# Designs tried in a protein design chat: VH-VL binders against MKRN2 opposite strand protein (MKRN2OS). Part 2

Target 1, 223 residues: MKRN2 opposite strand protein (MKRN2OS), of Homo sapiens (Human) (h3bpm6)
Amino acid sequence: MHCAEAGKALIKFNHCEKYIYSFSVPQCCPLCQQDLGSRKLEDAPVSIANPFTNGHQEKCSFLLRPTQGTFLREYDGRSDLHVGITNTNGVVYNYSAHGVQRDGEGWEESISIPLLQPNMYGMMEQWDKYLEDFSTSGAWLPHRYEDNHHNCYSYALTFINCVLMAEGRQQLDKGEFTEKYVVPRTRLASKFITLYRAIREHGFYVTDCPQQQAQPPEGGGLC

## First folded at step 4 (VH-VL)

Design s18 (from g3 with heavy chain R50Y; framework fv_sotevtamab)
Fold by ESMFold2-Fast, scan of step 4:
Structure s18 (fold): chain C 223 residues (1-223), chain A 122 residues (1-122), chain B 112 residues (1-112)
Amino acid sequence: as target 1 above (223 residues)
Amino acid sequence: QVQLVQSGAEVKKPGATVKISCKVSGYTFTDYYMHWVQQAPGKGLEWMGYINPNSGGTKYDPKFQGRVTITADTSTDTAYMELSSLRSEDTAVYYCARYGYDWYEGYAFDYWGQGTLVTVSS
Amino acid sequence: DIVMTQSPDSLAVSLGERATINCKSSQSVLYDSNNENYLAWYQQKPGQPPKLLIYWASTRESGVPDRFSGSGSGTDFTLTISSLQAEDVAVYYCQQYYDYPTFGQGTKLEQL
């Protein structure tokens, strides 16, 4: 099974009293070598959603990506994440020591949080203008950048709060936004990365079924 | 506990105006849009419009535009729906419903008032 | 306007058996940016307001029993009650919130 050929989707299936994770159902079980064919499984395989998307195809969204490399291949779980906001034309607006950048590429593997719903009718039509006007403000010039309090995250969150205010919604502070929207997605992404890398290295990843985990561990492991 | 409590049943003559209230408690009134839904006998649920209590901004279904006015009083945490030029086909139960635009809670009518029966008799 | 059409208009199911209600939208309610379907299901019992069961086509509202499930995407949606209980006798409505809200005509579920 090749990573490129398998894409980045994961599946989970049951065999040998185990949950087996892979990119696709293999011809033979990796544990017992029995022929699996598509009709040999008791239950249909379950697809595990890829938490990453091409950010340039996401309109009016908050994006996260590693500062160096991609989530699946290079991200170490510890390095800083860079954030940006998309417009309706695939451009990712993001703030750095060089000022506001307008990226047409580089966000092909991102975590995306949609900021507008289809029923926010007038805002979609005004989004690109609001984002551009916000981004050309003197507040986001290169010399104003500061790692701790005036950075890519505060740029994005301040814009989100401008949108919320325009829609009559309550503003969010950094802790509220991070806990509600960012943490659940990064936690899911971390789990997916772990599974993906294990499958990429070994061809599959195995966990015990819940019934086996319910058995007393001390009785079986003492010898 | 979130509660939406509506005013009592009304009986009106054709051509009259009715004003229904919806008093909320258990959450911040200005954080959620308040919608109004009509349910006539023999007809399903019909959306009428909404108000953003924070801004006072409103949207109405074209079918009711010109006859419906939705307002909000943030000092009493109460939304109102006023329907004028009443017709016999306006006989219905009217509901206020909270709509979750909250980024976390999703988008649906998650809490409803108990309903107010308006009877238009000729 | 997005028109919502439910089938059947009424359905009778025995206790413990599966109930299936269908809903079709006149245009897609799938939003490409978040890959979510802007579709909800409500339960309404006589003399009561509608109660939210499902949103985002398949996400069950807190406190709703796991026998209720939603499925489908785009224009074709299904509400399934895996094992009918007596308290499930009600009228069920689908609703889109992709545009200005519109509801299906309702499906009356009765005990056979």
Scores: ipSAE 0.019, ipTM 0.524, lowest interface PAE 6.1, mean pLDDT 84

Design s2 (from g3 with light chain P101W; framework fv_sotevtamab)
Fold by ESMFold2-Fast, scan of step 4:
Structure s2 (fold): chain C 223 residues (1-223), chain A 122 residues (1-122), chain B 112 residues (1-112)
Amino acid sequence: as target 1 above (223 residues)
Amino acid sequence: QVQLVQSGAEVKKPGATVKISCKVSGYTFTDYYMHWVQQAPGKGLEWMGRINPNSGGTKYDPKFQGRVTITADTSTDTAYMELSSLRSEDTAVYYCARYGYDWYEGYAFDYWGQGTLVTVSS
Amino acid sequence: DIVMTQSPDSLAVSLGERATINCKSSQSVLYDSNNENYLAWYQQKPGQPPKLLIYWASTRESGVPDRFSGSGSGTDFTLTISSLQAEDVAVYYCQQYYDYWTFGQGTKLEQL
């Protein structure tokens, strides 16, 4: 299914000592075939939020998307990601071999990292001007693009560090920014993609409930 | 190792001015905001203001605006808080505190000075 | 100004027992864009400066024992000490950093 519902949150519910993931609670358990609609209470189904957002609706954010296709359909976990920075009007600024692009579309399925803190209210008023001035610099001309060291990521991170310096804050290198802000989100996205694709192909995905430590621990005498 | 070392206790008369220092070491002074917090005897913590040592930009709580001045000397890695027109209710311990902040994982106050007691009495 | 209100003002707990301190903000300190609560907890012992325990409502500061935990979102927050130790006797403050910086009035935790 590729209707609107396929792009929404997933549902996790418990039955047959298993965690079952689906787009909606089915009428019958896929494992035991028992009617789930006749039961009044059990643990309520849990919604698993979609980790992807429409980047054009995110203000002052760092965005990630696959260079080709979308996360849910095409991304294989190994292909290159393209990054950009949003302004306050839904335009995504990004750097490529064609120079700085200002996209009004194409980032509808993105991982978003907001860049403004609540106490940076004054920065939001100047954000679009700072981003435009930064982006028109001779440093980001098409002929200066270089895959390893002067690319979409270095463009975005350099702007982020300019904002940090303007606010008197600590700058981040690529490793620091990636490990702290990018990796946790791509890790969550990968898990969601796995669940989404399995549900789309089979109608559901099932896992064993995680083991939990007995309290008090077995062997007696503790507590 | 990060350290914030404040100047010693002060005894002042009403109407006087006090200036407290906070000398930092173990990190780059201009990379972090420096805040000042007041704690009256037996009372809670009250934010007074802060400075960005890199720009000299300050922000103050309206309660202290007009009486408090925060400055920074980057040549000596020292922040200062000056409070004028002292009243008996200004008797308090004054703390400098570093606002530990990277882009997304901001901390309010990760390192504090030892505190400076200011006693205002006639 | 965001007003922070703690409860109770004072609490006595026996060693090894759970201590719970509550904090309420006058408006939400949850920033929708990053889904983070701009809420910290501090411990202050007599004659010492405050010590950061928890930030982002639930993230423990490095070096803070795992018996300390923070929970809550929006306007209602809790600091929990799962098993009180003698060294935990102190005043505890919650603090918001969503809009300026304001502290709760403090909760005095005493050993029963």
Scores: ipSAE 0.000, ipTM 0.467, lowest interface PAE 11.4, mean pLDDT 83

Design s20 (from g3 with heavy chain K59R; framework fv_sotevtamab)
Fold by ESMFold2-Fast, scan of step 4:
Structure s20 (fold): chain C 223 residues (1-223), chain A 122 residues (1-122), chain B 112 residues (1-112)
Amino acid sequence: as target 1 above (223 residues)
Amino acid sequence: QVQLVQSGAEVKKPGATVKISCKVSGYTFTDYYMHWVQQAPGKGLEWMGRINPNSGGTRYDPKFQGRVTITADTSTDTAYMELSSLRSEDTAVYYCARYGYDWYEGYAFDYWGQGTLVTVSS
Amino acid sequence: DIVMTQSPDSLAVSLGERATINCKSSQSVLYDSNNENYLAWYQQKPGQPPKLLIYWASTRESGVPDRFSGSGSGTDFTLTISSLQAEDVAVYYCQQYYDYPTFGQGTKLEQL
């Protein structure tokens, strides 16, 4: 197992009328043992980008992570996801039953949704102050936490809507934000996790059709 | 059903001003930036500028700054591009294009007008 | 100014064969904060406006056939058509939206 390459993009290539997924193009086809360096592949290998990033290196972003463990290793596809908002200095602000937490570590494998675009320099400069002021309000005290309506997700979305309103943009409700930004990323993440674990277990993964789209996480809600 | 419909072709003399319209339908006009792109005969695409219809805020490419003015009329859901001091090299097809400011999908030109041919000749 | 350079200027490919178009930017269009490349690909047929195919370097626009794919990061990008169809004959443009939008010069794809 080559752990040094496991956290990078996966490779998909075609050989023996199959799609073969691996961490890198092998010297020989795992199915027919033909030397791939001596013969041209039918199609160039395609990189499948790693959908996860170190959230502490993402500025002004909405992050998702499993409440326990990491996506690639421990996540079962059913447990709750925890969400947070990053500042410009690698701190992840997130809301739980213990109040607003300011994490300097723990989000090294996250799904990231950027909240600012390049050329929004004025907002980026004020971001840390706005996030801190928002987070210190009485609305986000520990005793106000409630699973259904006052949780990590409503904390993050309320801040996002404050930013949108400040920029003269339309506010989003939970369903709109989730469908447009969260679901597409969690589906890609689920597909990647499936491929990654299969390759770690067997060295490669084989199919003769496109991978089925993974179902969004369920049972465990976004908190 | 999203549509961007531009005004018809125009023939202008050097030194004149041209004003092209882009009327939108099928979405909320103020939710997306409107950009203008020039395509001269046999050449590629060149960005001219954009407007945020919600605020009226504009940005222009330095190449066109001083000659181009982009405006928006929210009562008629119409964007305008006005180009002054026309020269023969301004002969081109001009496109309006919708460009969202959503932080994931909006920073691409997802819908375009049909184009307006402006011919500058003596 | 971010300068976009495409290669080749013109490409002839037989039906059913793979077409590859390259695009280079004069500086990185990868935004560190979101780890996304601000790069799009468009298809333009004669007498028509450009049509969006790919955004964020590799995300396919809704309704675009899966034979179209985008790849690359930073300064080097590729548009691939896995199996050319007759309707794919067009000029293709890459475009960056990291700064003031700029386009490549275009690649004319024609059928052999």
Scores: ipSAE 0.014, ipTM 0.455, lowest interface PAE 9.0, mean pLDDT 83

Design s21 (from g3 with heavy chain H35Y; framework fv_sotevtamab)
Fold by ESMFold2-Fast, scan of step 4:
Structure s21 (fold): chain C 223 residues (1-223), chain A 122 residues (1-122), chain B 112 residues (1-112)
Amino acid sequence: as target 1 above (223 residues)
Amino acid sequence: QVQLVQSGAEVKKPGATVKISCKVSGYTFTDYYMYWVQQAPGKGLEWMGRINPNSGGTKYDPKFQGRVTITADTSTDTAYMELSSLRSEDTAVYYCARYGYDWYEGYAFDYWGQGTLVTVSS
Amino acid sequence: DIVMTQSPDSLAVSLGERATINCKSSQSVLYDSNNENYLAWYQQKPGQPPKLLIYWASTRESGVPDRFSGSGSGTDFTLTISSLQAEDVAVYYCQQYYDYPTFGQGTKLEQL
C-alpha cells in the first residue's frame, strides 16, 4: 500500500491566495470550504512529479537511497546515502565492506541520475560487460573498502569517469559531481518528502504564494 | 550574467574565407559546449558544428565537413568559426550558442550570441 | 538525421485567443531510460537570436510566462499560448536534441 503511494504525484493549486498541495484536487477548499467542483480555479493545477523511482527499472543510471529505510518514511535529510549503478537488466551494482553487491531488489525507492545520453548509444551496447568487468577488478575487493576514500561513492564515480573517458569527455571529481548532479536532486527530494509527509498526516499542505519581486520599503531607510 | 558577444558583419567575395568570433563571459567557458548555427534568409536554423572548449574536441555536420573549422581559445574565453570556399548560398546570419552537456538538466541552447551577418557577393 | 516538421507554416490569432503550434519528429525523441522527451521550443523575433521557451517537451525556461506551455511525447509535440499578447508575435521553432540538433522549419505567428 505504502509502496503504491511512492509512485503518486502531488498537485499544487492556488485558492485563498495560498498554494495548496495535495494528492488530488479536493471537492472543497480545505481553508475556506468553498466548493471547487462548481467554481473553476483561476490557474490550472500543477503536477509535481515524484523525484523517486524504482531503481530496478532504470537502465544505466546512478542511484541513491538511504543506507537504512526509505526516503519517504525514514530518511531524516542528514543520514548517509548509499549509491549504486544499474545495468540494463535491473541489477544494481554497489560497493560495500562485503565487496561488490549485485542487487535484484532493495532499490525500489531511489533517486536516479541517467548516465547515458542518446548520442552515447554505442556505449549502451557494451554497458553490462563494462560494468561487470569494472566490478570484478581487484580494486573493489572487500578488504579495500574504506568509509572515507574507497567506498560506494568512489566506486560509482570511478566507473562514471571510465565511461566519460571512453566517450572522450572530461572526468569529474567528487565535489564537481556532487554539487552539479547530486545536491540538486537531494534538495528536490527533501522538499518532496516534506510535502508528502504533511499531506499524508493532514490531507494537504499550505504555503504562501511568493511575491514576484521585492520592492524596497517605501518612505524610509533600512533601519 | 551570461553573455555571448560575436564579431561584426562581414562582406566577402566568392571563394574567400570568413572567421567569426564569439567571446563569452559570466560563466566557466570550459563547462559548456559551443555550437555554431547557420540561418540563411528564408531558411530555418541548421547546426554546423560544435567544440568542447575543455578538450578541444570538435564535431561537424557532414554538410559542412571540410569547409568549417571551429576552434576555442581558453586564455581569452573565445570560440571561433572559420568557413572557407564561400558561395553565395553561404549568405546567412551565423550564431554561436551555448549547449549544456548536463547529465541532469536541460540539453538545449539556453544562451545565444547576437548573430553575425555574412554576405557573399561578387 | 531526425527530421522535424511543424504545422502550420503560419498562423494569425487575435489578442487574448489561444495559439497552437504542432511539431512532429521523423522518429521518437523519447529516451526510455529517463522517460524524457529531448525536445525544445524557441521564439525568434526579427533581428534577434532564438530564445529558449521550453525544454524536455514541457519544462518552461525560467522567466517564461505561464501562458506558454509544451505538451506531447514521442513524435508529436504541441506548443500552446493560452492567451496571445502583442509581444508574442514571432517565429517559433521546435528542436530535437535526442541526436545532433535539428530544427523544424518554423511557424510564423501573427496578430489577427
Scores: ipSAE 0.006, ipTM 0.511, lowest interface PAE 9.6, mean pLDDT 84

Design s22 (from g3 with heavy chain Y33W; framework fv_sotevtamab)
Fold by ESMFold2-Fast, scan of step 4:
Structure s22 (fold): chain C 223 residues (1-223), chain A 122 residues (1-122), chain B 112 residues (1-112)
Amino acid sequence: as target 1 above (223 residues)
Amino acid sequence: QVQLVQSGAEVKKPGATVKISCKVSGYTFTDYWMHWVQQAPGKGLEWMGRINPNSGGTKYDPKFQGRVTITADTSTDTAYMELSSLRSEDTAVYYCARYGYDWYEGYAFDYWGQGTLVTVSS
Amino acid sequence: DIVMTQSPDSLAVSLGERATINCKSSQSVLYDSNNENYLAWYQQKPGQPPKLLIYWASTRESGVPDRFSGSGSGTDFTLTISSLQAEDVAVYYCQQYYDYPTFGQGTKLEQL
């Protein structure tokens, strides 16, 4: 029996005037039982990319993960996310009540936001040194940790702003960074989690095609 | 609405220095990086350098490093490009161009000045 | 430096016909972390500054007609004008912004 492979894309296809999501195109339509191998699908199946990546393979990036468990299995959509910053060698720097941690594992299923643009000339070569020097500051000792104002997010954002200042760019506050870079990715991740879990439980997930009002003209390419 | 207006044409002798201005209007000067691009007669475009007007931070192409200086005056919303030790090969149209800088989403050069012709001759 | 090479150097196309301009970079301008190509296309008419047409390889700038499209990824890029109009006669430049910005040598598009 073929089980879902974690980290692989989902497939969306059209049949029975429905959008059907699955891990692969089945031999028969789950709704009408018609053999899909003998009939061509109306439209080519669309791959839905996995929004999660192995954070230890992401260089110079801001990472988000659930504090407990993984996004696909345990995350409830409401619990706090833990954040960290990667160096160029697969280590995730993150701040907790135990001080700055340098993790070689545990971030294999993360949302990643790249911080270093290719046009930030010379920064890649200085990144690990900047991150280590920043992280050894007395500001990030264990006794300075506070859940609301001096936490993993303020640690990461302060470092990001240090990099922005070094590159002559404007600093960002928490609201600006969150709305611009974090929220779009967490919205996409939430949709993917919903689809993934439904497919895991039922083998497929079905949505109604959006209906267009089409009296004189046709409703376009939607179903 | 958005305009980049450059200073007028210059004629210089070899060895001289030229300073070109680029006055902006229609947007907040400090929100966008300003770049400078050289175009020799009948030739393509060559990037010279850029400035972040908010911080004064500059970067230059190695070809122009040591001869080019880019500055910004936030009180007059004007960027400047100064090129020293002029040679006949520096005869070109010089453009200022706005680059939208956003931490994650860089854009391209969306607005350009009209260009300033600099002629270097003896 | 990333070297940008355009082909052809010049192209003559009849009104209403398709024009295709190619651009090749000496190394990839695709940034794996955000899956974006740091590639733009500009139009320049005589006596005028360049005008932005396309950025991120395929995103059309606001106000640019639908007949202009960009495609490609990594090192090989194409600008297509689906149906040439008289106003499209110009020199076209590709530009990478992955590293220090560099431009292609330009393709002169003329009416046949």
Scores: ipSAE 0.013, ipTM 0.545, lowest interface PAE 7.7, mean pLDDT 84

Design s3 (from g3 with light chain P101L; framework fv_sotevtamab)
Fold by ESMFold2-Fast, scan of step 4:
Structure s3 (fold): chain C 223 residues (1-223), chain A 122 residues (1-122), chain B 112 residues (1-112)
Amino acid sequence: as target 1 above (223 residues)
Amino acid sequence: QVQLVQSGAEVKKPGATVKISCKVSGYTFTDYYMHWVQQAPGKGLEWMGRINPNSGGTKYDPKFQGRVTITADTSTDTAYMELSSLRSEDTAVYYCARYGYDWYEGYAFDYWGQGTLVTVSS
Amino acid sequence: DIVMTQSPDSLAVSLGERATINCKSSQSVLYDSNNENYLAWYQQKPGQPPKLLIYWASTRESGVPDRFSGSGSGTDFTLTISSLQAEDVAVYYCQQYYDYLTFGQGTKLEQL
């Protein structure tokens, strides 16, 4: 039987010369069935952080979610991601063909990037007003939506750049923001999804302990 | 390569105003906040305030509020700290310091000026 | 206003021995959203400006010797010098950058 464990941490431990991933250290090794009592493991188990959070509980953050379904259950690694910006009251502002949406639900499994730093004095107090004023400017009306160049991402990035400019910092283009802040988090999320689904399906996931070995030749250079 | 060069020592009478400069080189002046720190003889470090050279936005410690003014001239890559109504207690070395802060990768004062001694005596 | 308190005010340590300096903040300087402690450590020698040693409570600045390490979280922080060298004789300051900027009063490290 499978469990609904969307918020559960993953554990990695060593036994039988393998790395074993699971939701918790089991009573018996899944490979050899030996009892895993205290001090039976070679090394202490390592916790793998959950990269997902309830976006409605994140303040002043950039959020990513799959356009269809959730990361852990349905996301295929290839489909489009939808992005939004949170205010201080659990509302996720996001831009679609229907204009700016103000969601009170639907972002419970999101990747979150905090946008407000502690030393951005006064910005937290003004954040909700700035976000609302930005979102009602007329630039983000439904008829202005365009899949490739005037979409949820350009909406969010334009707001982020308005905040950066207000704090006297350089603006970021889409490539710069994506590579520096988004890609590292989506790579971490992808690894977690793979492990999570394998554990959910089989109860555990096993890999060989890393050991140095020569890479296969990438071309015919030695011929 | 990165350098913060401050103006020379000053001797002032009580009630006077002093203006200290901090000229930067080796980086883009508008990319980093500039802070000012006071150190009285034999005492610790006291934060005075900072400026964002790109916007001109300033923040000051309440202890100096009303007497300190921090400005920046982007045409000469120079920050200034002006302290008015000087008292003997203001005798100190004053430092400018660059505050490195990225959106997510903030860090502390990575480069400091050499310091400017201000002596206030009657 | 966050008050930074260091202990001890002064410390004498023999060459090659461990030196430990403590710093306490009046409120947490841990930012939950990025899980970072907004705390730095500086070294100041007579007649010189302060030099950054550690930021984010435990990250060593480039060029700072491995013998310097920072630890702690929230309100309680420690700077450790694992094996004192003669050139380490200086005043050490902790600093929070969570809400404005405030420094500890300093700890003077002397050689025994």
Scores: ipSAE 0.013, ipTM 0.522, lowest interface PAE 7.6, mean pLDDT 84

Design s4 (from g3 with light chain Y100S P101Y; framework fv_sotevtamab)
Fold by ESMFold2-Fast, scan of step 4:
Structure s4 (fold): chain C 223 residues (1-223), chain A 122 residues (1-122), chain B 112 residues (1-112)
Amino acid sequence: as target 1 above (223 residues)
Amino acid sequence: QVQLVQSGAEVKKPGATVKISCKVSGYTFTDYYMHWVQQAPGKGLEWMGRINPNSGGTKYDPKFQGRVTITADTSTDTAYMELSSLRSEDTAVYYCARYGYDWYEGYAFDYWGQGTLVTVSS
Amino acid sequence: DIVMTQSPDSLAVSLGERATINCKSSQSVLYDSNNENYLAWYQQKPGQPPKLLIYWASTRESGVPDRFSGSGSGTDFTLTISSLQAEDVAVYYCQQYYDSYTFGQGTKLEQL
């Protein structure tokens, strides 16, 4: 039942001087019990997009998932994330203490960062071969795995840098890639998880409307 | 501070080869792609190809494929474009242009050379 | 190949008046994954190389006056000069970098 809600957007609406978050506009306000069926909302509801995708449907992408369970159900916001790279056929390549694994399932709730950009000449056609050749290198044997410096993240980032170098773009270190591409997405995901779990538990989530404060930009942060 | 300085005008006969240089200063040559763009008199701009000076990796437009060769000399911070089997329609100004990019995404040609006029006359 | 078509081919505008130049791509240059339009605008004066004005359809290059603005998404783009100055008389080119690199045919802007 929980998995059936993966990918589902949330909504935010205004009533009783509150921001109310839910899966859909209810018949009655959860705070004041007034019927909402007759244009009683102050503004139109706003949709909050789900930041998670089925990684097996993402081509040529960097994926993040919790090492245990799913983002929406079990992730605590602090535990380590496992990363992988998708090929064009729904297989997620990832590196662990058991070597490079090629997963056909398990990444159905992932944060996805697309890696191919439009003017990467011929890379899409060569992607699966490059990824397979990279992954069969002696550098990624099981006995070379180390938690701090030779792990799933360094595997993925090294491949990304090989692609960037082949396309004549600047290579990235871990800090650069993480701060620019990973952190904004995990921050958004964390806020979404908080809202989702509150709505799941209580049916809705409520925050106070700001007093004489500027409204967040359209499509900005979740709070 | 960033400058791209190209070699001077050339007059060539049909069938000849021309080699144009583009010397850079004011930035690290190996950090940016160098592209070449053709502009026939009174006409628009046409992309020819590019080089990654760090790797020597090149890509060319199919229209020029087999006739254009782009190279780079990192010891002199100079890129070269060589066009062979010249014909009348190759009469044009040729520009080198740096491809500006954020780390992952290229965004535009942010600095250009002054241009080199190549005239092909019989 | 993505074909870029500009309109008009030429226009004349009085000093202080608004100038608008349009650019149409034969297919979308919006990349869904990053929600960016791979579209740039350049200014070229006689005897000079092109100068970058706008990239990502609407981002103004450093040092470019704020009277220049870019707008549009997908296949239809506009370059606007809010108040024409004498130094703005030039040929303007749009360029896509979504799939390879192709330029529009250019729009010649003249002073009335």
Scores: ipSAE 0.000, ipTM 0.468, lowest interface PAE 12.6, mean pLDDT 84

